# VH-VL binders against q96il0: the designs that were tried, part 341

Target 1, 167 residues: q96il0
Amino acid sequence: APERGAERRDTAPSGVSRFCPPRKSCHDWIGPPDKYSNLRPVHFYIPENESPLEQKLRKLRQETQEWNQQFWANQNLTFSKEKEEFIHSRLKTKGLGLRTESGQKATLNAEEMADFYKEFLSKNFQKHMYYNRDWYKRNFAITFFMGKVALERIWNKLKQKQKKRSN

## First folded at step 14 (VH-VL)

Design Zb43 (framework fv_ebrasodebart)
Fold by ESMFold2-Fast, scan of step 14:
Structure Zb43 (fold): chain C 167 residues (1-167), chain A 120 residues (1-120), chain B 108 residues (1-108)
Amino acid sequence: as target 1 above (167 residues)
Amino acid sequence: QIQLVQSGAEVKKPGASVKVSCKASGYTFTEYYISWVRQAPGQGLEWMGWISAYESYTNYAQKLQGRVTMTTDTSTSTAYMELRSLRSDDTAVYYCARDQSYLPRGHDYWGQGTLVTVSS
Amino acid sequence: QAVLTQPPSVSVSPGQTASITCSGDKLGDRFAYWYQQKPGQSPVLVMYEDSERPSGIPERFSASNSGNTATLTISGTQAMDEADYYCQAWDSSTKYVVFGGGTKLTVL
């Protein structure tokens, strides 16, 4: 494992120089939006003195993020597919082609699209309610472990202050 | 009492399909994923895939994609796994197992297993 | 696909400590789980989320997970602990559940 204290340059006793590229952040980092979910992933910073409890919180947050991204990627794909099918079906019912005379994709007006959104929401109501239930439970667990981490940090600061006074 | 009860043993010829059921009881079915795991005689555990009951979202092992289908019936709290185009190397004990959908607690309850024998 | 590597067998005398390892790339960044399987029986979850013990599992079972290696430790090993042990994790990139190849623990 590399030495955590050396950020830019570390020189071995043999005279061999080792350089670490400058790190951009010591905090959580936000990545580009996922192509399917459109959510930006958070890359979690790993502190040098990560406790087992902090590690558990980080793993839980990472897994929750991946679960959430998976749900919305699948939901967005389903929405897009059903939306296209709805548009094609309605254009066929009107006797219209999929393309306008100018070569552009034929579209439906806002009132017709409102019918699709209403049906999509009704059809997916139970699925979204279960998603919200799981989302709340996951956030409750994360909040619980965040509280534990906060208490651990307070306790460690108190221990350090007592130890320094004794020495 | 939490339990997963699987359908009985099956004997199939190569090329046939098999559909194994897993009936859950004693808990809220929609709060858990159901994984399917198989074990050939004398071999280790091989994950086949999992299904989310309320999402109907599935994730299948790459080796089995195109041959396996997993479904659920929330009204009967039952999960199903269908494997098609059976080969002799599909002979195994097939298990269903649950894991929480909102907290990764591991597969804490397993079905009793279903022996599927593929022979000519 | 991610691969979890376990030794095929581990042997200990009664009362000794058994250690079963599970190695995989960046395994310590994910939760590891351990299962015990006795002949003719379904697997039983013995450790979850790296180091947590389910109710009913004896205190002599413990586990850790760091770097590339997760370890299941059984202190004061008893004859009843003789079984096959499997580690499990999931591959974050593919969303696949992956099992180790299994370790046969022999006591005596």
Scores: ipSAE 0.515, ipTM 0.779, lowest interface PAE 1.9, mean pLDDT 83

Design Zb44 (framework fv_ebrasodebart)
Fold by ESMFold2-Fast, scan of step 14:
Structure Zb44 (fold): chain C 167 residues (1-167), chain A 120 residues (1-120), chain B 108 residues (1-108)
Amino acid sequence: as target 1 above (167 residues)
Amino acid sequence: QIQLVQSGAEVKKPGASVKVSCKASGYTFTEYYISWVRQAPGQGLEWMGWISAYESYTNYAQKLQGRVTMTTDTSTSTAYMELRSLRSDDTAVYYCARDQSYLPRGHDYWGQGTLVTVSS
Amino acid sequence: QAVLTQPPSVSVSPGQTASITCSGDKLGDRFAYWYQQKPGQSPVLVMYEDSERPSGIPERFSASNSGNTATLTISGTQAMDEADYYCQAWDRSTAYVVFGGGTKLTVL
């Protein structure tokens, strides 16, 4: 019970930092799904002598992950709250109590719940459109920087081969 | 030309509310968040919150939660910040500033500031 | 609330290099930003994404960010650089913007 309350107000610095990759990992590691967003966090491997470009890519990916996780956590909370409010208002209008004779939460039938889903989607249409726009733009930026990092790594390997031949 | 133009200075009594406007021009309004930042006389910058241009998402500083409301009007490219239950320690210059929604470039353009004085 | 600590003041002679630090827990894992504010004026973004310089900002401004400390460096400091400087970082997990307390740069 105490643990459940604590989970609702988790103040971890970031979702990414809440899991630990296997010891001696040399690769990015994917953790379990976040309780609220249902997204899997990625822990990014920090290479020895990380370049400024590699650091920028990692920070951009971390910020995008946290942005995405927060959006969906808030969206899921909003959905749950508005669903409960909708059910509550409809039951009140019908003159019904909030709980059944068995003590379970009273619910609406599928047809009535369809009204809620339609209202929720309509109400959040613009929000989801702007989310999708930003999501695609952020992924474009990440892809671009991934390409730059790949080119840098290729160039560094070529330079290292020349250096080894000289020595 | 990119500009953020804020409403004029306000003098309020404790317990009143104030609503500051920030009119944006010269860019696509819906591609930027608007942050509100205040600065008490002789003090540093204090972040109050930010809003996406379509009001699709807001985040408020914990200290101000319940007293601040941020809104936008996309038809006029204007952001608003309302602060309620004013106290003497709310006396400050209030700034609006933009930041890109998809690439975190920092607050590159700022409004000129609005002085809000709270006194009895 | 995350806290960014800056020295209250830094003094340099004209032509010298000024260094202004900003310290915070795991600050090097986030992007740092720097703002210049002159009396009676709005802040001006002088550095973004740790070390990037906006168009119009002189090359004498540079910055770094690693570990727990971000640093703004002004080489060949001029009288016109006298101002308050603020660092800023994002905490996306809480969606909070955090500012440092500010540093008054005095050019003697």
Scores: ipSAE 0.595, ipTM 0.809, lowest interface PAE 1.4, mean pLDDT 83

Design Zb45 (framework fv_ebrasodebart)
Fold by ESMFold2-Fast, scan of step 14:
Structure Zb45 (fold): chain C 167 residues (1-167), chain A 120 residues (1-120), chain B 108 residues (1-108)
Amino acid sequence: as target 1 above (167 residues)
Amino acid sequence: QIQLVQSGAEVKKPGASVKVSCKASGYTFTEYYISWVRQAPGQGLEWMGWISAYESYTNYAQKLQGRVTMTTDTSTSTAYMELRSLRSDDTAVYYCARDQSYLPRGHDYWGQGTLVTVSS
Amino acid sequence: QAVLTQPPSVSVSPGQTASITCSGDKLGDRFAYWYQQKPGQSPVLVMYEDSERPSGIPERFSASNSGNTATLTISGTQAMDEADYYCQTWDSSRGYVVFGGGTKLTVL
């Protein structure tokens, strides 16, 4: 269906835009980066005669994509919030305002920001380790089922060749 | 042997807070999420939220945002759920249950439940 | 928003096949899970990933998930199967666990 795929918000915060596959698509395709996670969504093609094994693989891939997008959307939000809090705290300590003379957000120099990045990475080290573990385990499972699907397709082709010869 | 053991029953007044514990044993604690699910008398299962075992990632039901906090202590393999500003409609049996972090297989092990009664 | 709808009750005689449905918009595009709960007890996982059976669950339990409807089927229903049954899915796009309202299975 044209409406298969990830939902995206383009302009209105409360609004939802449906991101649809190209017309007459018969393959998976990659969309533009998600607003919150910055990851590109994959829209999966669903064949007419999908086997139970193919369906399980597709659900597993879709679920892994959504899990990954949710993780990075939350991580990016946390990073942005903590970065703003850090900048605000440091500017207050210096007795400076939050805006420059040009009206832009005031920022810290590279050396000061390095302290924030070091603290953020250190604080989130274990979280990222467990994310990487789960990511690799999920991809192992996907690879395993991809192998099963490939073997199923090979076996079905061999069966069709034998059937054609016997007919 | 895999087991989730919860703290005992609580009786609280409206406006109070309750903190329920769930001690896990028999598996690698950090490889599973812990979900909290409650059930009011005669009602169905209501999901409250889940927490990754390492204390770094939580997700709460919209209805409970601002009132619930989930935490873990990896040194004791224990998960906690604190619910604040208690109301009479928070009276329920509260369950903890595990599900795999890397591949959801369903909540295969559940705690025995903790009855929380909120009454004047 | 994912919402799962189950019939409030289903009645069968011993030895008959019980069928419990769970309906949700595009539920068949996600994995469904099923739980059994007896009075005063914690829920027990009886089916996962649509049609997989956990170790220790009798073979008379089976399930399917297609379109908008997931179905739990209990063949040769026994008195011990009398319980409340809950379906569940994982909305991984938001990280939400969603439960159905539950179905009371009565074995006459």
Scores: ipSAE 0.540, ipTM 0.796, lowest interface PAE 1.8, mean pLDDT 84

Design Zb46 (framework fv_ebrasodebart)
Fold by OpenDDE, second read of step 15:
Structure Zb46 (fold): chain C 167 residues (1-167), chain A 120 residues (1-120), chain B 108 residues (1-108)
Amino acid sequence: as target 1 above (167 residues)
Amino acid sequence: QIQLVQSGAEVKKPGASVKVSCKASGYTFTEYYISWVRQAPGQGLEWMGWISAYESYTNYAQKLQGRVTMTTDTSTSTAYMELRSLRSDDTAVYYCARDQSYLPRGHDYWGQGTLVTVSS
Amino acid sequence: QAVLTQPPSVSVSPGQTASITCSGDKLGDRFAYWYQQKPGQSPVLVMYEDSERPSGIPERFSASNSGNTATLTISGTQAMDEADYYCQAWDSSSRHVVFGGGTKLTVL
């Protein structure tokens, strides 16, 4: 009985950037592009006296980054897979092998690939709409909390100045 | 109203498989992940895995790797969880839960649960 | 894998404030979620994103986070609040959901 090849179910790539900033950094650090998403990860600085609002903002930014990394990693994987399947199918339909006589990987022309891109975009249109909607929601929330944190910092600086004038 | 409706209780023998369904309604099914969580009698909540409803990407708990399969049918807005090679310690109430979009965060909606009993 | 630690039980008198803690190494970096579960029922989300309250959850429920510890607080605890409470977080490294061991709240 032929061993039915265990269909390697494409597990979502572990998009955890291994980028570790220097321990003594007081700033956000940008890592190299992730190999799956092609997005540059940001390591967010944690202040010693982080307020609850600052912590919430940091968590929201971190989570939004992870969301974005995961989305694009998955999208790129899907794109690569479907592209390869399209190329193989089209070559087969043309009676062409997967390799040229010179042993190079057979490719399709730009016009044929344009059909693939159009079909791929059409198929994934709804997904991209959902992504865009959620992207805006997340960024609005981040911007709102950035404003709150800015106000909190101003208020704390004013209180400290008043306390120094009273002593 | 958002609802997750699960299939009925199952009784299985050791070594058998069980497939539990979770029908979602009241929201766009493809925008959210579905997590599966089980609870053995008198025990805490144990996360089993999640599935993306659109891409069908999955991530399973290490303890269940190789035994669990999660799937979705977007045409019926239904998630499925199959557990194979059942053991007595798999006796539990199994829940489906809705996650937030693109990340398995908090579970805002839960199914009613499906009791799976594994007995000789 | 990240582990969330909860006290196994908490007891309070009616009208008193109950506090349930959840500790984990990554809770400073991730949002905590809280669930209430009554006997024979599905879990219900009572708090999300450390301190946000879903619609329909009473105002007596609140939550906070300090460092790597999340706390669920129930002010003016009522007999109906007797339940198991679970904290939950997402582990970005494994992309797993992690639950605490649960806390049984008893109203005496």
Scores: ipSAE 0.701, ipTM 0.875, lowest interface PAE 0.7, mean pLDDT 89
Fold by ESMFold2-Fast, scan of step 14:
Structure Zb46 (fold): chain C 167 residues (1-167), chain A 120 residues (1-120), chain B 108 residues (1-108)
Amino acid sequence: as target 1 above (167 residues)
Amino acid sequence: QIQLVQSGAEVKKPGASVKVSCKASGYTFTEYYISWVRQAPGQGLEWMGWISAYESYTNYAQKLQGRVTMTTDTSTSTAYMELRSLRSDDTAVYYCARDQSYLPRGHDYWGQGTLVTVSS
Amino acid sequence: QAVLTQPPSVSVSPGQTASITCSGDKLGDRFAYWYQQKPGQSPVLVMYEDSERPSGIPERFSASNSGNTATLTISGTQAMDEADYYCQAWDSSSRHVVFGGGTKLTVL
């Protein structure tokens, strides 16, 4: 197994985890799932002769990844907080403590939790709709630039072939 | 056509709160984040935070955590920034500025600015 | 958090090329933006995503971003270009907006 010179960092000011790829990487590196967003971050490899268009695509992909990570980290934290508040509120209403006689965290049954899930999804419907709109628009932009990079690479190969013919 | 119109100048005493509004028009409000940026007299631009127009995501500058709150009202296409526990060094022109939610295009339209003076 | 460093002032004669730098650790791995601000006015976006120019901004404005330094270049500088210029980027660790300290461009 190769030694890793980079360490994972689990926290950032925004609540998004950080990670680093192994040192001396020559390809894109996919890390473990982020603690908060549960998404796998990608660290993009930078070629020595990266074109301006390739650089723009890489920066756009990186920015979109950071945007996506922050959204889901915030959503997951909000979900966990509201779930905990819901459970505590319902247990208090029933006159029950926060721990069982066995010392485990007291929980609600599946029927009661279904009410929370339904309410949470309903409350966040519009937010998720706008997230999906933005996610699709971002991926359309990335796909467009991927196409431009592909065309640039094809054009460069054709230019090389033309130069060989003229020489 | 595209405009961000801010509320008028305010004079506050230390310890008070101020709430600045920014009314957007001429575009689809929910397609843009709103950043708040302030500028003390003779000083540079200082970012305070941003909010998604649909309130799905809010991010504040670390030094202002606990003192600033940003909100939006999509029915009136208005963003708000409330700063509490005002100090003399909060005296500044406060700007709102839009930034696309789906592309990192930068702050292409800015409000006219709101002067907030904090003095005793 | 990340700090973006700009020279406090740059002076240029009319018709000459002005260059304003913005330095930050790994700045070339992020998008850079440039804003122009005239006295008593709101900032105006003059360059975005490193080298893109908004509609209405003259072609004499151009920009680059590589390594640790982003540069705003104004060719054939005119008196109307006299203003404060601010660079901006995203702090990748926090997703916070960061502005440079600003550069006063004087056209003599």
Scores: ipSAE 0.652, ipTM 0.851, lowest interface PAE 1.2, mean pLDDT 85

Design Zb47 (framework fv_ebrasodebart)
Fold by ESMFold2-Fast, scan of step 14:
Structure Zb47 (fold): chain C 167 residues (1-167), chain A 120 residues (1-120), chain B 108 residues (1-108)
Amino acid sequence: as target 1 above (167 residues)
Amino acid sequence: QIQLVQSGAEVKKPGASVKVSCKASGYTFTEYYISWVRQAPGQGLEWMGWISAYESYTNYAQKLQGRVTMTTDTSTSTAYMELRSLRSDDTAVYYCARDQSYLPRGHDYWGQGTLVTVSS
Amino acid sequence: QAVLTQPPSVSVSPGQTASITCSGDKLGDRFAYWYQQKPGQSPVLVMYEDSERPSGIPERFSASNSGNTATLTISGTQAMDEADYYCQAWSSSTRYVVFGGGTKLTVL
């Protein structure tokens, strides 16, 4: 059970934050939501004497996590940008300013935003379908490798027992 | 047979834009990403960015952010890379290459390359 | 300035083993890939996912990746193996693909 207070914040050249697990952790660690994707990152524990197969599983899981975070970061940025452009365009057409009297950004009511949401969802339908296809395939691959790792661990335990009995 | 066929060589002046195409055949276009990789004369490979069909996954190299745009046309199985505000140091052979979208297999097929020369 | 560092050149006699290294911080935590490029030609994928060989690539090609160093090994090196070799990995800090600077393999 990781806590945010144990987190270390590092800034990458791209301006994104990183986190580190607690020093004495011997299991996977879950961090706070990423600023851009709003997904919780998992930092994977590296066992002493990690096998090549265990390394492949960890690398695949980390690559899939980063792929997933990049997709949602891009999706969230695209949504926010297009929403602001739509609101700006509609307010300009009405002859209204971009700010309310309180200094807040002006917005449209739910009825006025319906066309934007409908268009955005329709436009991104194919993108989401292909994302889901790839997400399922990636999780299938991870599950397959998890099974291989489990079998390897069982086999190694059986071999260790056999050596002890033959000595 | 799997092929990536690129558009022909271009000569541009500094400040111009270039748009290179990469037409894919022999496989299901939507199951692969297309990377763009360039190579200046006598230099190494430099990754520019990665795009999937319908732009479901797009990422550009930090050095080129703001100057490069990648697009796809799924109806023609073609990827495009546009580079703006060209400089003399953008002179390079530009390659397209594919990689699987759901499993990291590396860039297994490459286009023939497009020489872009930027000079006055 | 390269995130992945390769020696600029490696020389080997025909039939001997060539070893080409690729170094980067925590590189062994990422998948490494290797490409062969001959003059005037497009790169060819020769190794993927650290140690896997594509169909059509000779068995004399092998690779490993551990700690900070990935290594491409060519046993029984032939004249036809003379080429530039590039490693590739994903950079976790910037979330983009990086290539090594390349190694020219000369078979004397």
Scores: ipSAE 0.586, ipTM 0.807, lowest interface PAE 1.4, mean pLDDT 83

Design Zb48 (framework fv_ebrasodebart)
Fold by ESMFold2-Fast, scan of step 14:
Structure Zb48 (fold): chain C 167 residues (1-167), chain A 120 residues (1-120), chain B 108 residues (1-108)
Amino acid sequence: as target 1 above (167 residues)
Amino acid sequence: QIQLVQSGAEVKKPGASVKVSCKASGYTFTEYYISWVRQAPGQGLEWMGWISAYESYTNYAQKLQGRVTMTTDTSTSTAYMELRSLRSDDTAVYYCARDQSYLPRGHDYWGQGTLVTVSS
Amino acid sequence: QAVLTQPPSVSVSPGQTASITCSGDKLGDRFAYWYQQKPGQSPVLVMYEDSERPSGIPERFSASNSGNTATLTISGTQAMDEADYYCQAWSSSRAYVVFGGGTKLTVL
């Protein structure tokens, strides 16, 4: 195996292939912030001997993460769009252009922007309430499955002790 | 007791719009997403999009982007799907179906379907 | 955005085991669902979260999902099981629902 190819591929020696290799493949990995949601995704490690229950927990956690990222991506886009629309409508009412003399986006004073923030929060209050409800329920389900996985691991340790005693 | 009841069949000309309703009963409407799925004659199921009952999320199939709008009315527990700029290949039975917002339980209840025929 | 592939048809004799496959890249990393549709009727959920059975669905229905393939198994197949069967999953690109092309099960 050429040194350059081996170095760039950074593969573990075959002698340790039966064990969890050193490096990121043995652990969950945290990615860079998503461009739209500004949340950092977690990439879950998948063990070779994953039980069906552990697989369900991992799938549920991954689906919940994607749901959460989708919510915040949509919320951030909605905020930005409505903010721009509000600014454009107010500037049009004043007979002003959308850009300043320096080419920057024209903006409103703090008093006018306060009206936008108040309206946005009021309009989105119900959505945030239901988001929080679903977020709590999703985390409750994850915690419940985490408990089931913990019990499965305890049971497996007990079975291992019984096997050692019967030998 | 749990039911999704859809509006009646529609016949439309190319270029028109159609709006199908789906009235939910027998459960807490805001705890479920509503998916819209269509089926052209003799063809398979095609997902169009889904909407949360409180409208925090809408997500549409890429193929239908710009032509479809989904809305809900929580006061009447009703979901709506509007498809614009109709073409002959939009002829299909349109279904609404529910799935839990906080658990991925699958589409356990479906509406009876609404036949939309687009002909010139 | 993922594509789910099913065989267009499967035929079995009454009392035999039917197996319907659904293939997609890394499908086993997502939950799979199965729907039964009889002519002129709405789809009915028969399996959810890979291998769970809804209340009212007979024990002869079972399912699995691993790697790239989900499988619906109907043991002791009856004439009443004749229908189109569709698999479904969430895509990896932000909560899109994807359906397989469907499999017509013929019991004869």
Scores: ipSAE 0.609, ipTM 0.822, lowest interface PAE 1.3, mean pLDDT 83
Fold by OpenDDE, second read of step 15:
Structure Zb48 (fold): chain C 167 residues (1-167), chain A 120 residues (1-120), chain B 108 residues (1-108)
Amino acid sequence: as target 1 above (167 residues)
Amino acid sequence: QIQLVQSGAEVKKPGASVKVSCKASGYTFTEYYISWVRQAPGQGLEWMGWISAYESYTNYAQKLQGRVTMTTDTSTSTAYMELRSLRSDDTAVYYCARDQSYLPRGHDYWGQGTLVTVSS
Amino acid sequence: QAVLTQPPSVSVSPGQTASITCSGDKLGDRFAYWYQQKPGQSPVLVMYEDSERPSGIPERFSASNSGNTATLTISGTQAMDEADYYCQAWSSSRAYVVFGGGTKLTVL
């Protein structure tokens, strides 16, 4: 009985960069590009007296980053897989092997690959539209909370100045 | 109105498999992930895994790895959860729930639940 | 695996304020979600993103986060608020969901 190859259902790569900045850092750190997403992760600094608004902003930024990391990690994986399948299919149709006579990996020309890119973009168009919509929504929210945090900081500085003048 | 409608109750023997369906309506199915959560009688909520409706990416709880399979049919806006090699401790109400895309956020809509009973 | 810890039960008199805590090592870095579950019913989202209230949830429900502890507060608790309450968060390590053990709220 032929062993039905267990279709390795591609588990979503856990694309969370394990980049950990030094514990004594008082600023945000940018890590190296993630292996799967090719995005540089940011480790956000946590102030000792973080306000609820600052915490919310930090959480939103962190989630948005992780969302981006996961999206691009998955997208890159899908792209790589579909690209390889396309190449294999086209080579097979041409009666060509996966390797050249010199033992190199057989490749398609730029024109043939253009068809792949067009098809891939068309197939993923809706996905990209959803991504873009969510990207704008998230960044709008982040910007809004950045404004709130800025106002809160100004207000707190004014209160501190008043208290120092009254003493 | 957003709704998740699950399949009916199942009674299975140990070692059997069960497949529960969850039909989504009232929203764009492909924009959201579906999570599956179970609850044993008198116990708390246990997350089983999630599936992306568009890409069909899956993430399963470690405890259920190898026994659970989640799938989606975008043409019918239906999510499926299959649990294999059933045991008595798999007796639970199984819920599908909607969560946001790409991140397993909070579940804003839930199915009505499907009781799966595993008995000899 | 990340664990969210809740008290197993909380009891309050009608009109009093109920507080349910949820503690976890990384809860300061992630949003907390709260669910109400009545006997024989599906869970209902009552609070999201630490302190946001879904449409249709009464104003007596509020939530806050301090460090690694999330708190659900029900002011002016009513008999209809008697239910199991679950906190939830997600872990970035494997993008998995974690529920608290649940808290039974009894209105005496």
Scores: ipSAE 0.673, ipTM 0.862, lowest interface PAE 0.8, mean pLDDT 89

